# VHH binders against Bark storage protein B (BSP), part 7

Target 1, 288 residues: Bark storage protein B (BSP), of Populus deltoides (Eastern poplar) (Eastern cottonwood) (q09117)
Amino acid sequence: AHLRLGLVFTSDNNERALQDSGLYSPDSEDSSVDIAGRRFHSGTLNGSSIVYVKTGSHSVNMATTLQILLARFSIHGVIYFGNAGSLDKKTMVPGDVSVPQAVAFTGVCNWKKFRSEKGKLVFGDFNYPENGENLLGTVEYEKIKMFSPSEAPKEVFWLPITKSWYNAATEALKDMKLRKCYSDECLPGEPKVVFGSKSSTSDFYVRNKAYGDFLNDNFDAKTADTTSASVALTSLSNEKLFVVFQGVSNVAGETSSNSRVSYLASYNAFLAATKFINSIPTPRLACE

## First folded at step 1 (VHH)

Design c13 (framework vhh_surovatamig_d1)
Fold by ESMFold2-Fast, scan of step 1:
Structure c13 (fold): chain B 288 residues (1-288), chain A 122 residues (1-122)
Amino acid sequence: as target 1 above (288 residues)
Amino acid sequence: EVQLVESGGGLVQPGGSLRLSCAASGFTFSSYAMSWVRQAPGKGLEWVATISSSGGYTDYVDSVKGRFTISRDNAKKSLYLQMNSLRAEDTAVYYCAKYRWDTSGYDELDYRGQGTLVTVSS
């Protein structure tokens, strides 16, 4: 097939999962292209034709890289795999894979003037150990404007995963066996695929339990990451099919400090993405 | 695969000295800042010391400043902690940790070895 699937992820850890799997085969020794410092790899993943790229974390790196992918290659649709934090340990624990139905930006907001009391802000590593004025006020979450070729711009908060691909993923992965152990460390329970959750994207990491609880309670968000809504917005803006697979690395507010569990999460998300990719047909390019 | 293997722990009397070692493999050791962290019985993890990738910068928790020295040998892919004037409060399992240089993220967290037990008692 002439149309390829675009496989995107953010980190060296995600790329290591792909490499360690042994499932990727490059089209040739020279089948990579460097564009704007990003390396795009053309090959097959367990027999399916793909282009993959490591984008870097956070919304801008993902959006910029994905737009290059969609503009420069003949891509049928976009598959993202990566890591996320759980916002609800009753729903998902480290090692599990989330397949969300919708994602939203929760880092786009108005921070309004506080009407009473000032104090010092203690900033973390960015401004440690300096203290600033307490400028806290009312936080108002914003909808994002979405542009596309075939319709007028619209304001959206929830960015839906492509319905047909979400349904295909649900069917393909319903009884999937995930990896439990890596490098002599094993998860306490059997990891599972969880469908239908909502996911929160921001350009900061949600490591605070109170904020994680807030996102779960007020948005019904079950996972947090720095990337998925950027994948969604860019894909929807280009009218491309897309789906997201999130490996759960931690629970918001808990300190696991464990890169082996993080690697297992990456690997399980990769396995889920690969099974989905191998389950869908890729159309051929039409003749002139 | 990434491996960190600590050694050098043991039983020592108050005022004594120990040198901990950590052998690293499976990653480009010279590209990462490294840390020592410890966990005393029944307590949480406590950061002890950090050294930059080049060795040009070091930092310590206040309770060990002047007593502990962190160092590295990039050619040998090894991290060290020289511990002098040991106190009962230094009793803990000591872990070699690959420091996340830029940020704590969802896709890469602290990597710790198996740990080495240091017991300071008479």
Scores: ipSAE 0.005, ipTM 0.274, lowest interface PAE 11.4, mean pLDDT 82

Design c14 (framework vhh_surovatamig_d1)
Fold by ESMFold2-Fast, scan of step 1:
Structure c14 (fold): chain B 288 residues (1-288), chain A 122 residues (1-122)
Amino acid sequence: as target 1 above (288 residues)
Amino acid sequence: EVQLVESGGGLVQPGGSLRLSCAASGFTFSDYWMSWVRQAPGKGLEWVATIKQDGSETDYVDSVKGRFTISRDNAKKSLYLQMNSLRAEDTAVYYCARVYEGFDYWSTYDYRGQGTLVTVSS
């Protein structure tokens, strides 16, 4: 037997991109199984053996689903594709695909004394359950404790993408042509793959321009999403290879979002993931 | 082949000083952030200090801040840790570690050396 690649994504737009591609073929036997309300699909993607699953949004759904995938299937490594917001219009715009080199949780914080002198941040209004002014005082970002089978637990902030797979992705996707148009609507420029960025993950959407600017200026983060660091932490904890492809669907702080642009971002991320998958060697076991 | 070789450990009295060295080979040393990590007897690995490729940025665990200084010499492909005002709780095997290339990944590494033992006792 040979190992499969795990293909994970969060949303219906991501699944629709996979379906619309026509590149997936289910196995003739045992092509799906339901575990904890999640459906895992076994088949081939343009000839490469995979298991894919739609995880749902946010860090807990991703971590739970990915751990089930890794515990119940023989997975060589994890490929994530999904959507993200750009934190820097000079580097990435909607339709582009980001291949980050590292990701971090930026939603794990201590909110300190309002009148603290260090790292003082003032955030705007909040609207749920009631509208109000949100003065959060000093926000201190925390490292996450990472567990793995082969080494003692350690505190980490930046979670690196697997070096070999990041390098393979940069090689496979250089000069890649992405989709510019969906039906009658086209992106204003040629979409591109951007490598080597850092990405911010939190369980809230970064819709506030001041906070997006803060992440770019202080963490050098170029994209924000709700899942990539969860993919990284879970994969690293299981000592599995992984790589992340983020389709840029919006710019943080801008009110204009378009469902066709969001789908196009999903589709371009899927195209990048597929080209990467088809570029790596087929995993094989020594005891075959 | 990537190799990291530590030296400079030994027995020292509380309040004393030691300088650890790490010789790197098999890769372009100047392209990588480098870290020191330690493991005390019966405990897990603890990150101690990190340094940027060009030496312009450093970071330390709170318990050693002001006492330890990390530095590097890219021409000699060497990493150093100057340890002052040593305490019994600094007793550990100290490892030189290579951080993933690019950016400031001070808490993550892909290679470490065999380690050098530092014992702080009377």
Scores: ipSAE 0.000, ipTM 0.120, lowest interface PAE 19.0, mean pLDDT 84

Design c15 (framework vhh_surovatamig_d1)
Fold by ESMFold2-Fast, scan of step 1:
Structure c15 (fold): chain B 288 residues (1-288), chain A 123 residues (1-123)
Amino acid sequence: as target 1 above (288 residues)
Amino acid sequence: EVQLVESGGGLVQPGGSLRLSCAASGFTFSSYDMSWVRQAPGKGLEWVATISGSGGSTDYVDSVKGRFTISRDNAKKSLYLQMNSLRAEDTAVYYCARQGIPLYWTKHGLDVRGQGTLVTVSS
């Protein structure tokens, strides 16, 4: 049997974008399988063979669902599409699609004791005064340990997107036209695909401007979500190809986002993911 | 708490007119497309008309084009349906409905509906 592509996303809005497109066709009447309360759909997306699943939000739901997908289905690689917040409005604004080159967990940390002993700075420890108990300078950001079949466990912070698939995405999506309007409501500018950014994942939403600015200034992160680093870690641990498409639905700290803009962001991310999927070569059989 | 409350239904003779109203509360009214949908006795829900959040765009089911006019007053958080040249087949319970997150090319995506108001067209 030929390998399929795994298409993963978290929310009802993401699933609506897929369903509303009319591009998905089930393989058969019985082409869905329920595993651990999650429904996996086998079919074609604009002619390409896929398995898709709605995972639920946040890192554990994504990791658990994706591991089931990779363990129970013959998957060539993983395509994620979803929503993210912009951390830099000069780089990207709502409606744009981010194709990051690397993602990291920024929610894995040690919260230092107030008036902790002085010592040398370690990775992710920023040289801020301890003027209060809950300031950003009291947080140490941690690397995570990554396990894989072909190498010893290692500690990593940045999780790189598969180089070949990142490059294929930049080629497939260059000059891509995205959707600008929903009904009479239109984005103020022409939405665009932004390549080469870094993305921040945590199990909380980055709605605070000061924290968003901190992530941009100190990690050069341009988007924040609750999922992408979990996609990356699980895919890399299984030595599977993967790529991430993030539709920008808001700017951290601003109140201008609305449900239609969020839907446009989901839909534009879906369009980018679909164009990428249709651009990659037919997967080879697992055993040749 | 999101609420939609319809009024203005009643009994009218064929060729007559009625104006339906809907009072919205609990959300930013101007940010949502709004629709009227109806359910005739023994039939399913039928979409009738939609108006964009700004009021600049309207769409209608073919059977009511030229007879019905959907409008809104965002300052009053109210939706209206002016129904002219009424026919027996227009007899239905009419519901005010808030659009969820539909596509631009998709006309219907209701997420909240009111309690309804009965319109009977009979001689």
Scores: ipSAE 0.000, ipTM 0.119, lowest interface PAE 19.1, mean pLDDT 83

Design c16 (framework vhh_surovatamig_d1)
Fold by ESMFold2-Fast, scan of step 1:
Structure c16 (fold): chain B 288 residues (1-288), chain A 125 residues (1-125)
Amino acid sequence: as target 1 above (288 residues)
Amino acid sequence: EVQLVESGGGLVQPGGSLRLSCAASGFTFGDYAMSWVRQAPGKGLEWVATISGSGGSTDYVDSVKGRFTISRDNAKKSLYLQMNSLRAEDTAVYYCATSYDEWFYGSGTYEFDYRGQGTLVTVSS
């Protein structure tokens, strides 16, 4: 069978990192296919056969695009690389790459009436009237229903990364050297790969320190993004292998991020994804 | 109550200079990235420049690079835009805004939480 790896990401910065690397070679001058306004590119990445697609941000764009990828192409497994925010400066800082062990949706909620919860809201700055009385009530996080071909539907909160691919990534990226500088902007420390963390996915950006601290303290989540749980849910629903690489672009509550640091985070996530792809036994065009 | 009050706009000849100021109140100014955004008559809002909370990093739209300089004074809770070599196409209402860098997750643009009332810059001979 002619199987490829599916390489997915959300943004122009992610695509620019891939193109700037010089490691991608199209199968032909016209080896792209447009489906539902999304462009799927067939080629090789450092010799490994892939299909890559830029999905756009947020959970629905990722899930829709990834399902099209898995339904229309012969995909062995899914590699995601992209950007994330750090929820814990002691664990990771901008430039680092997170390889999470599990991801969850933290934006699927049951919003309770004010009176049942004495007006408390766990997100901190969402309070009406101002000065502490919160008329919005309290939020309960919900499990989501997961469907798959082999099992009855089940409720799930933590979506585990494929154990074999998570372990392979841990081995392949051990002692990996990441990029420290882009143009005239350099990271203050040496960037590193961080393994075994949990990641939070919501359709809102975690710019607020109190909410970031809440996610870290209550869910043990170390990164936040808008897509990783959609990658996980869609892959698990299709019973496909998958792994996630997150380049840290910012720290929740800090405003020191910029376009260069964001690109550097994208590039480091791409480097990690590429090293992983090169480490797994997958058919290359030359050895198919 | 968050307040952003812009000043320094006016009529200037092509090739001239203006310095815009923004006075901020009602929030911890140094914790926020700040931006200048503009709206030309009959057009949409355009991001111009951003400066980080510490002032350690700046970013500009290509059309103003080398001509405009964004700066801040956290002790005075003030944001500035020094505009040099002004062109007719720089004519717009300029707004001071609190911002965050969406590029860490998304499309490569800045998002804005709060915006002032604006100050008009007219570049005309």
Scores: ipSAE 0.006, ipTM 0.257, lowest interface PAE 9.2, mean pLDDT 83

Design d01 (framework vhh_7xy4_2)
Fold by ESMFold2-Fast, scan of step 1:
Structure d01 (fold): chain B 288 residues (1-288), chain A 122 residues (1-122)
Amino acid sequence: as target 1 above (288 residues)
Amino acid sequence: QLQLVESGGGLVQPGGSLRLSCAASGFTFSSYAMAWVRQPHGKGLEYIATISGSGGSTYYSDSVKGRFTISRDNAKNTLYLQMNSLKPEDTAMYYCAKDWYESGYSLEYDYKGQGTQVTVSS
């Protein structure tokens, strides 16, 4: 079958990276369509057929837009690129690209009663805050329900990236050189692609170092964003292949107002996604 | 080194029963979801049953629901498939499969070993 790849991202900076690359070419006919206020673009990315869409940030915008993409277009699989915060400076720093092996929602919680009651562990083997000092009570992390056409709904926490695409990404990107400079501003070190991490998704930004450290220490999460788990859940629910590329734009808990570093992160994530897209076999040949 | 060794297949008459076993080694068995997958001669793979690492959740394809039961013994690192009311269309090579990611459910599983043949014929 003649299938396209779906390329999704959330922000104007992500789209600017795609546009600045000069690698996207619109189809000569029907190059865009507007659905529910979102614009879907059909074309080629360095020769590979894609549909791309800017979804908006946070879980709901990503999930609704991606479901429209998958319902209205013949999509073989989903490639996400975007920005994320590092939860571990020893693993990755701004400018690096994270290719997670699994992502999870860390914003789905039960609030338990006040009065220093410690919540029952349901999932994650930890509740925050552990000792009940927070006047808001105790928070318990929860699994989410995942629906698919092929089996009954199930409770899941870690949402794994597609094995074949994760492996293809590790092979395609292993020696990849990323962009170090934007105009006269350069990253202090050589940016690199980091594989095998876990990523945290919530609808709030992790800008508190103590909470970032908690996610790293207790979930082994190395990056945090607001969308990757929505990409995973929506793709898995539709039984679609998917992969995630995260450009590290900041370190959780550190002050950063540097728009050029954020752009470099977006651009490096875009470069990684593009190299991956160009490395996978034609969909018609993948089963032969 | 990951190893999955299937056994228990054979020739059985329609309406009969078989119990398949899969001995697992080389990984922390209780941390991974497991599946039984079958492939009839000359056809594609069909996922027929899955079970969570703890054994607390099980899922079945419509073709086997009510007839097959998946279970696991984490102390023995063994996966089972109890097959009842077997039909000729159940004839296939049966493979034990491990989820590639710990504590996750993926659409892609690892396959190891030769499988075990089930033939339902009068």
Scores: ipSAE 0.000, ipTM 0.317, lowest interface PAE 11.1, mean pLDDT 83

Design d02 (framework vhh_7xy4_2)
Fold by ESMFold2-Fast, scan of step 1:
Structure d02 (fold): chain B 288 residues (1-288), chain A 121 residues (1-121)
Amino acid sequence: as target 1 above (288 residues)
Amino acid sequence: QLQLVESGGGLVQPGGSLRLSCAASGFTFSDYAMAWVRQPHGKGLEYIATISSSGSTIYYSDSVKGRFTISRDNAKNTLYLQMNSLKPEDTAMYYCATEYGWYDESPLDYKGQGTQVTVSS
């Protein structure tokens, strides 16, 4: 076989989920390659040929690592799994897996003047009125310019997941059983796969409930992360198929101290990604 | 200014014990989950143990379960790691870290300077 699936994720929790599964087997001939301080692993995941790499968090680490993957390896398409925060606890709670239909950068913006020219932007100032106007001004979200080999550059806000792969994921995962417990600790409800959502990517963590509510109310975004739109932009720019699986580890505006829930979210995202990978045909020219 | 200062590392024989301490300052220690992570020479960071802000929820990595115990004293702003039955594989720089349980990269907000643990005969 000449083509592999690229499996990308950001964190040690994500890698731990992959390793704990026992489903990955390295190739004897080409088990790993180090490029720019990143380690690319060639092997099989439950029988499917892959290259996997841990990218690090945030848009630049993801884009840089994924471009190296696509330039140095023969990749049919990109599967991302990782963690995200829920922006709507009525639709998604910790442990669930989100399969978005589209993702956008919500951290690329034009920071506009306060409505009055008398507005003040002072970092570290603790004298802001509790119920007053926002003196920091307003944010206008920007479209991002997307380059690709076959088309003129265009400005896009929503970056669509590959339709065929989104549909394949919906079919493969519709009745999927996710992990509810890690040791003696269990999620309060049964975790589920949620399809058709939109996801928000920024290089800051959404810890503010008001901002999370704003993203849900104004963009219909159901999850927030630091990487999904970077996966989308890089994949689309290279004209590669891609799909995103997000394990929900928290709710925006809530603090969580339970690392087992974060690990369980990583594990459930990994399970979803693996089931998708094993369901999709990979082009092959010949057997060994 | 938020600071975490680790101590208690050193050279120990296989089968020995060490107790690590982390003194926290510059933030409300009792509001944050805490973690111990380690980094062997030339390798990546490994989570050893985490503990919730109240101390009621604790996690251990499989490599240290039954041998290490994490605890905290919120009145003293101090995190502890009791390490028993030490193995050569436990040789690493040990770091104290704050943990929020965020959705991204290993949920650490801050990491201290570390304390070296060497297990050799």
Scores: ipSAE 0.005, ipTM 0.219, lowest interface PAE 11.6, mean pLDDT 82

Design d03 (framework vhh_7xy4_2)
Fold by ESMFold2-Fast, scan of step 1:
Structure d03 (fold): chain B 288 residues (1-288), chain A 121 residues (1-121)
Amino acid sequence: as target 1 above (288 residues)
Amino acid sequence: QLQLVESGGGLVQPGGSLRLSCAASGFTFSSYDMAWVRQPHGKGLEYIATISTSGGSTYYSDSVKGRFTISRDNAKNTLYLQMNSLKPEDTAMYYCAAGYDYTWREYFDYKGQGTQVTVSS
C-alpha cells in the first residue's frame, strides 16, 4: 500500500482554506470514508499523497480523530494546521504563522482549596467572593502521562515537535510570503513565519490578558490553542513524526478577532503546511 | 551547533561549597528548561535539579534539597549550581542538560561534557 501524510485541522475555516486553494485532488477511487461520524479524505495536495480530516475543536476531538487516522490508514507522519492566539504581540500578531518547537497541556490541573495564608488564583482573579478573600483557591499545573510502544509510561509536561520535521520546516518556510488581504480588509504589516516558540493547549480559550501574560512569563509560551498538545501527545504515543503550523487569529485579552482575520490566519497556516509537505522527501502516489 | 560547557568542579572537603557554571551556545537558551544531572563513577545518571525557562520555578531531588540551589542568567546564557554542605556521596561528574520535563531521567535532549566534583578529606 501507499504511505501517506496525515493532514489534520479542526474548523470549517481551515477546511475552507484548503478547498479555496484548489490544490487538493481527490483519489479517483475510495476518495473518502466515514468513521465514527468523521470523514477522512484520500487524495493529493499539490502532488503529495495525503489523508485529511476535520477533527472538531478541543483536545478530545483531536485525539480521538487522530488515533482513528493513525489506526486505519498507513500514515508516514502528521501535519497539523490551525488557528491560535498570540500571547506576545512583540513576537507575533494576527496573520502570522507560528511553528512551535514544543507544546504543553496547561489545562490539566490540581485545584486546591484556599490556604490559611492568603491563597492566590493562578488562572487570574475571578473575584469570588467579590471584595473578599479569594475562595477559588490555588490552581497547580500537572504533568500528563504518556504511553508509547517502545517506552514505559512517563509523566510529561513539554511535548517536543519531531526534530527532523521541525528543522525541515525552518528551512522550507524561511522568507515565505503569506497572504496579507482578505476581501477589502488587509493586515497592517507583512505577515511572517515565527519559529522556535512554545505553545500552550487547554480546553478553554485564553481570552484574558493577565493569564496570557502569565503563560508567556512563566512558560515562554508564545501561542495558545485548544488542540496542538493533543496532536503532539497522540503522535508521540504512536511514535509518528509530526509538525504544527498555527495561524495567529487574535491576541489574548484584546478585542475579539473578526471573521476575515480568522480566515487569513487559517489560510496562512494552510500555505505554510502545504509548502512544508511539498518540501519533505516522502513516498508519492505515482502513476504507471 | 549546540554546546554546553560546564566548569567550577574540583576537590573540596566535606562540608565545603562549590559553584558550578554552564555556558550555553548555539540555541535560544531562554526557551529551554535547564537541569543539572550527575553520574558517580561506575553508577547511573542521577537527576539533581531543574529550572524553568524564566527561572520562576525550581525543582530538586530529595538528596540535595536544602543544600543545592539552581539558578540561571538568560542575558548571559549561563546556568549555575550552588552546592553547599557537600558530602562524600556528592562525588560525581556533573552535567548541564537542556531539555523538557519529560527528559529529567536519561531523556535529556542535550548534555555537556561534564565537570568533576570530588568531596574527600
Scores: ipSAE 0.000, ipTM 0.117, lowest interface PAE 18.9, mean pLDDT 82

Design d04 (framework vhh_7xy4_2)
Fold by ESMFold2-Fast, scan of step 1:
Structure d04 (fold): chain B 288 residues (1-288), chain A 121 residues (1-121)
Amino acid sequence: as target 1 above (288 residues)
Amino acid sequence: QLQLVESGGGLVQPGGSLRLSCAASGFTFSNYAMAWVRQPHGKGLEYIATISGSGGDTYYSDSVKGRFTISRDNAKNTLYLQMNSLKPEDTAMYYCARFEDYYSGTWSDYKGQGTQVTVSS
């Protein structure tokens, strides 16, 4: 038996990037398996053995699909590629690819009522960065309890990318040239791979500049998406290697990118993931 | 059953206008980005306009920018293409296309039967 790499992504644009590349070859005409309404494809990506699946958006779809992948297939480790919004345009802009070092859930909160002291109502711990009173109370960001086979459950906020795979990605992708143009539309600058950032995951899109600035200023988060922390938590809970590649499709609070820029971001993330996949060996199991 | 039905094509003089419609059924129309794609006789497909599910974001190829306008009416499950200042090079079969959830080597996961636009004389 041999171990495969699991390649996961959420959207039709991500899958189109994979298919449009021409680098995927199915093992056979019948190499897909449907499980719980999800289709898992076994094949090779530029010669490397993979199973890929489109999970659907948001954290629960990712976690459920990834757990099925890990339970039903012999997976060495998990590679995620997808789209993210930039929280700091001085660090990265649309077309760039982020390779984060850690990811966190920023959508898991304890929403508290107004505090009262000596008969006076006061605001919570901070105001959202908008003028006026926060009449909805205060928001406290929560750690997540992580379960795994070899450790007692623990509370974690930052979920670290596998150190060895993060290091392998930095080596494989250093000075990588990304795609600047798709058909007749070109990015204004040269896209680049950005390493070592932190990423924010929530089940809502961060389209508000004030909230994006808040995440950057208070958590040092450089990108926001709806899936990366779910990939991290599920992989860590199963004690599996994993790495994340995020194509930047927009800047939080700015006008939405057109569909072609979003596709280009997906394609650049796919190129980064593929170069990483082709840089690592997948071991065979000799004695099962 | 998923269906896209294009209409509104025809013969028109250079400088004229046409409005194409695409009636969609069998899926939740507002959840999907849509496109207009054209194919001149004996040539490849050209993506000319796209629109997000909400209608808040659009893209146009340089060949039609400023002349064509894509729009949608999600209450009526209908996609539109307003074509102004038509040129002979706009002559093609025009297809309505959806972006979603098929395992395919193409940008669109489904397109209709098309509507012919001929700009001549």
Scores: ipSAE 0.000, ipTM 0.111, lowest interface PAE 19.8, mean pLDDT 81

Design d05 (framework vhh_7xy4_2)
Fold by ESMFold2-Fast, scan of step 1:
Structure d05 (fold): chain B 288 residues (1-288), chain A 122 residues (1-122)
Amino acid sequence: as target 1 above (288 residues)
Amino acid sequence: QLQLVESGGGLVQPGGSLRLSCAASGFTFSSYWMAWVRQPHGKGLEYIATISSSGGSTYYSDSVKGRFTISRDNAKNTLYLQMNSLKPEDTAMYYCAKEPLYWSDYEGMDYKGQGTQVTVSS
């Protein structure tokens, strides 16, 4: 038996980047397994032994799929790649790749009463006016209870990326050249890998400028997504090594990026994840 | 009782070499990643080298890459750091550190020893 690296991502665009690369080779024509409607693929990525799975978006799809992966396969550690929005365009812009140092759930909250009785929210509407009152000062962010085999349950807010793997990623990806163009459409600047940032995870997309600014100003969060903290919590609960690569596809509060920019973000995150995977040996099991 | 005991530090001239050792006890040494971390006087901790539980993977900071070599002997529960081409900038207290399976203290370490001082000067 072999201890493999687990590669997880959420979307068809992420999978397209993997397939378009031509770097994945299945172990055999029968090397996939279907579990609970998810397809797990065993093979090599540019020579490194992996199991990959497309999880679907948002925290629950990621957590359930990743737990199946860790329970049913011999996985040394978890590599996530996917898309994120930038919360600070001075730090990173579309096409860049973020390698966060810590991630947190920012969608698990107690929404307390507004002190002045102002700023009424009307539930049942999908969109609130951009000029409406921002009640963020009444939100109390909740810590998440984390369970693990080796320790008593504890409450955590920031979920740290595995220090050794974060350090390995920093070394492997320094001076990395990312893709700037896709079929005659090019990013305005040279895309880069940004290390050490904090990331925000919610089960909603951060497209509102005021909320994005709040996350940057109050948490020093530089990116937002729907999955990274779920990867972190599930991996930490199973005492597994993990690392996250986020391709920046948009800036919170600005017009949604076009499909080419979103694909470039996916592809650049995939390139970063692949370079990291190829720098990490996958150990063989000594005994069963 | 978990214990890490560093040795091998001292005063050395620029361009010289030192070998640090760390004797580990009180835990299953072969199950954990290990690291060497340093702290210059009045500054923060810096990771300089990390080694996997089997010894099959090693990682170095840019400041020491090509000059330092981390290794381990799981039969002897001992971690080593071979330091070559030492520079004045390498002057620091050097700590042997046990890495956790995951980081619960983002800026911390699971456990580190008392340290061994390395001074590079003429």
Scores: ipSAE 0.000, ipTM 0.119, lowest interface PAE 18.2, mean pLDDT 82

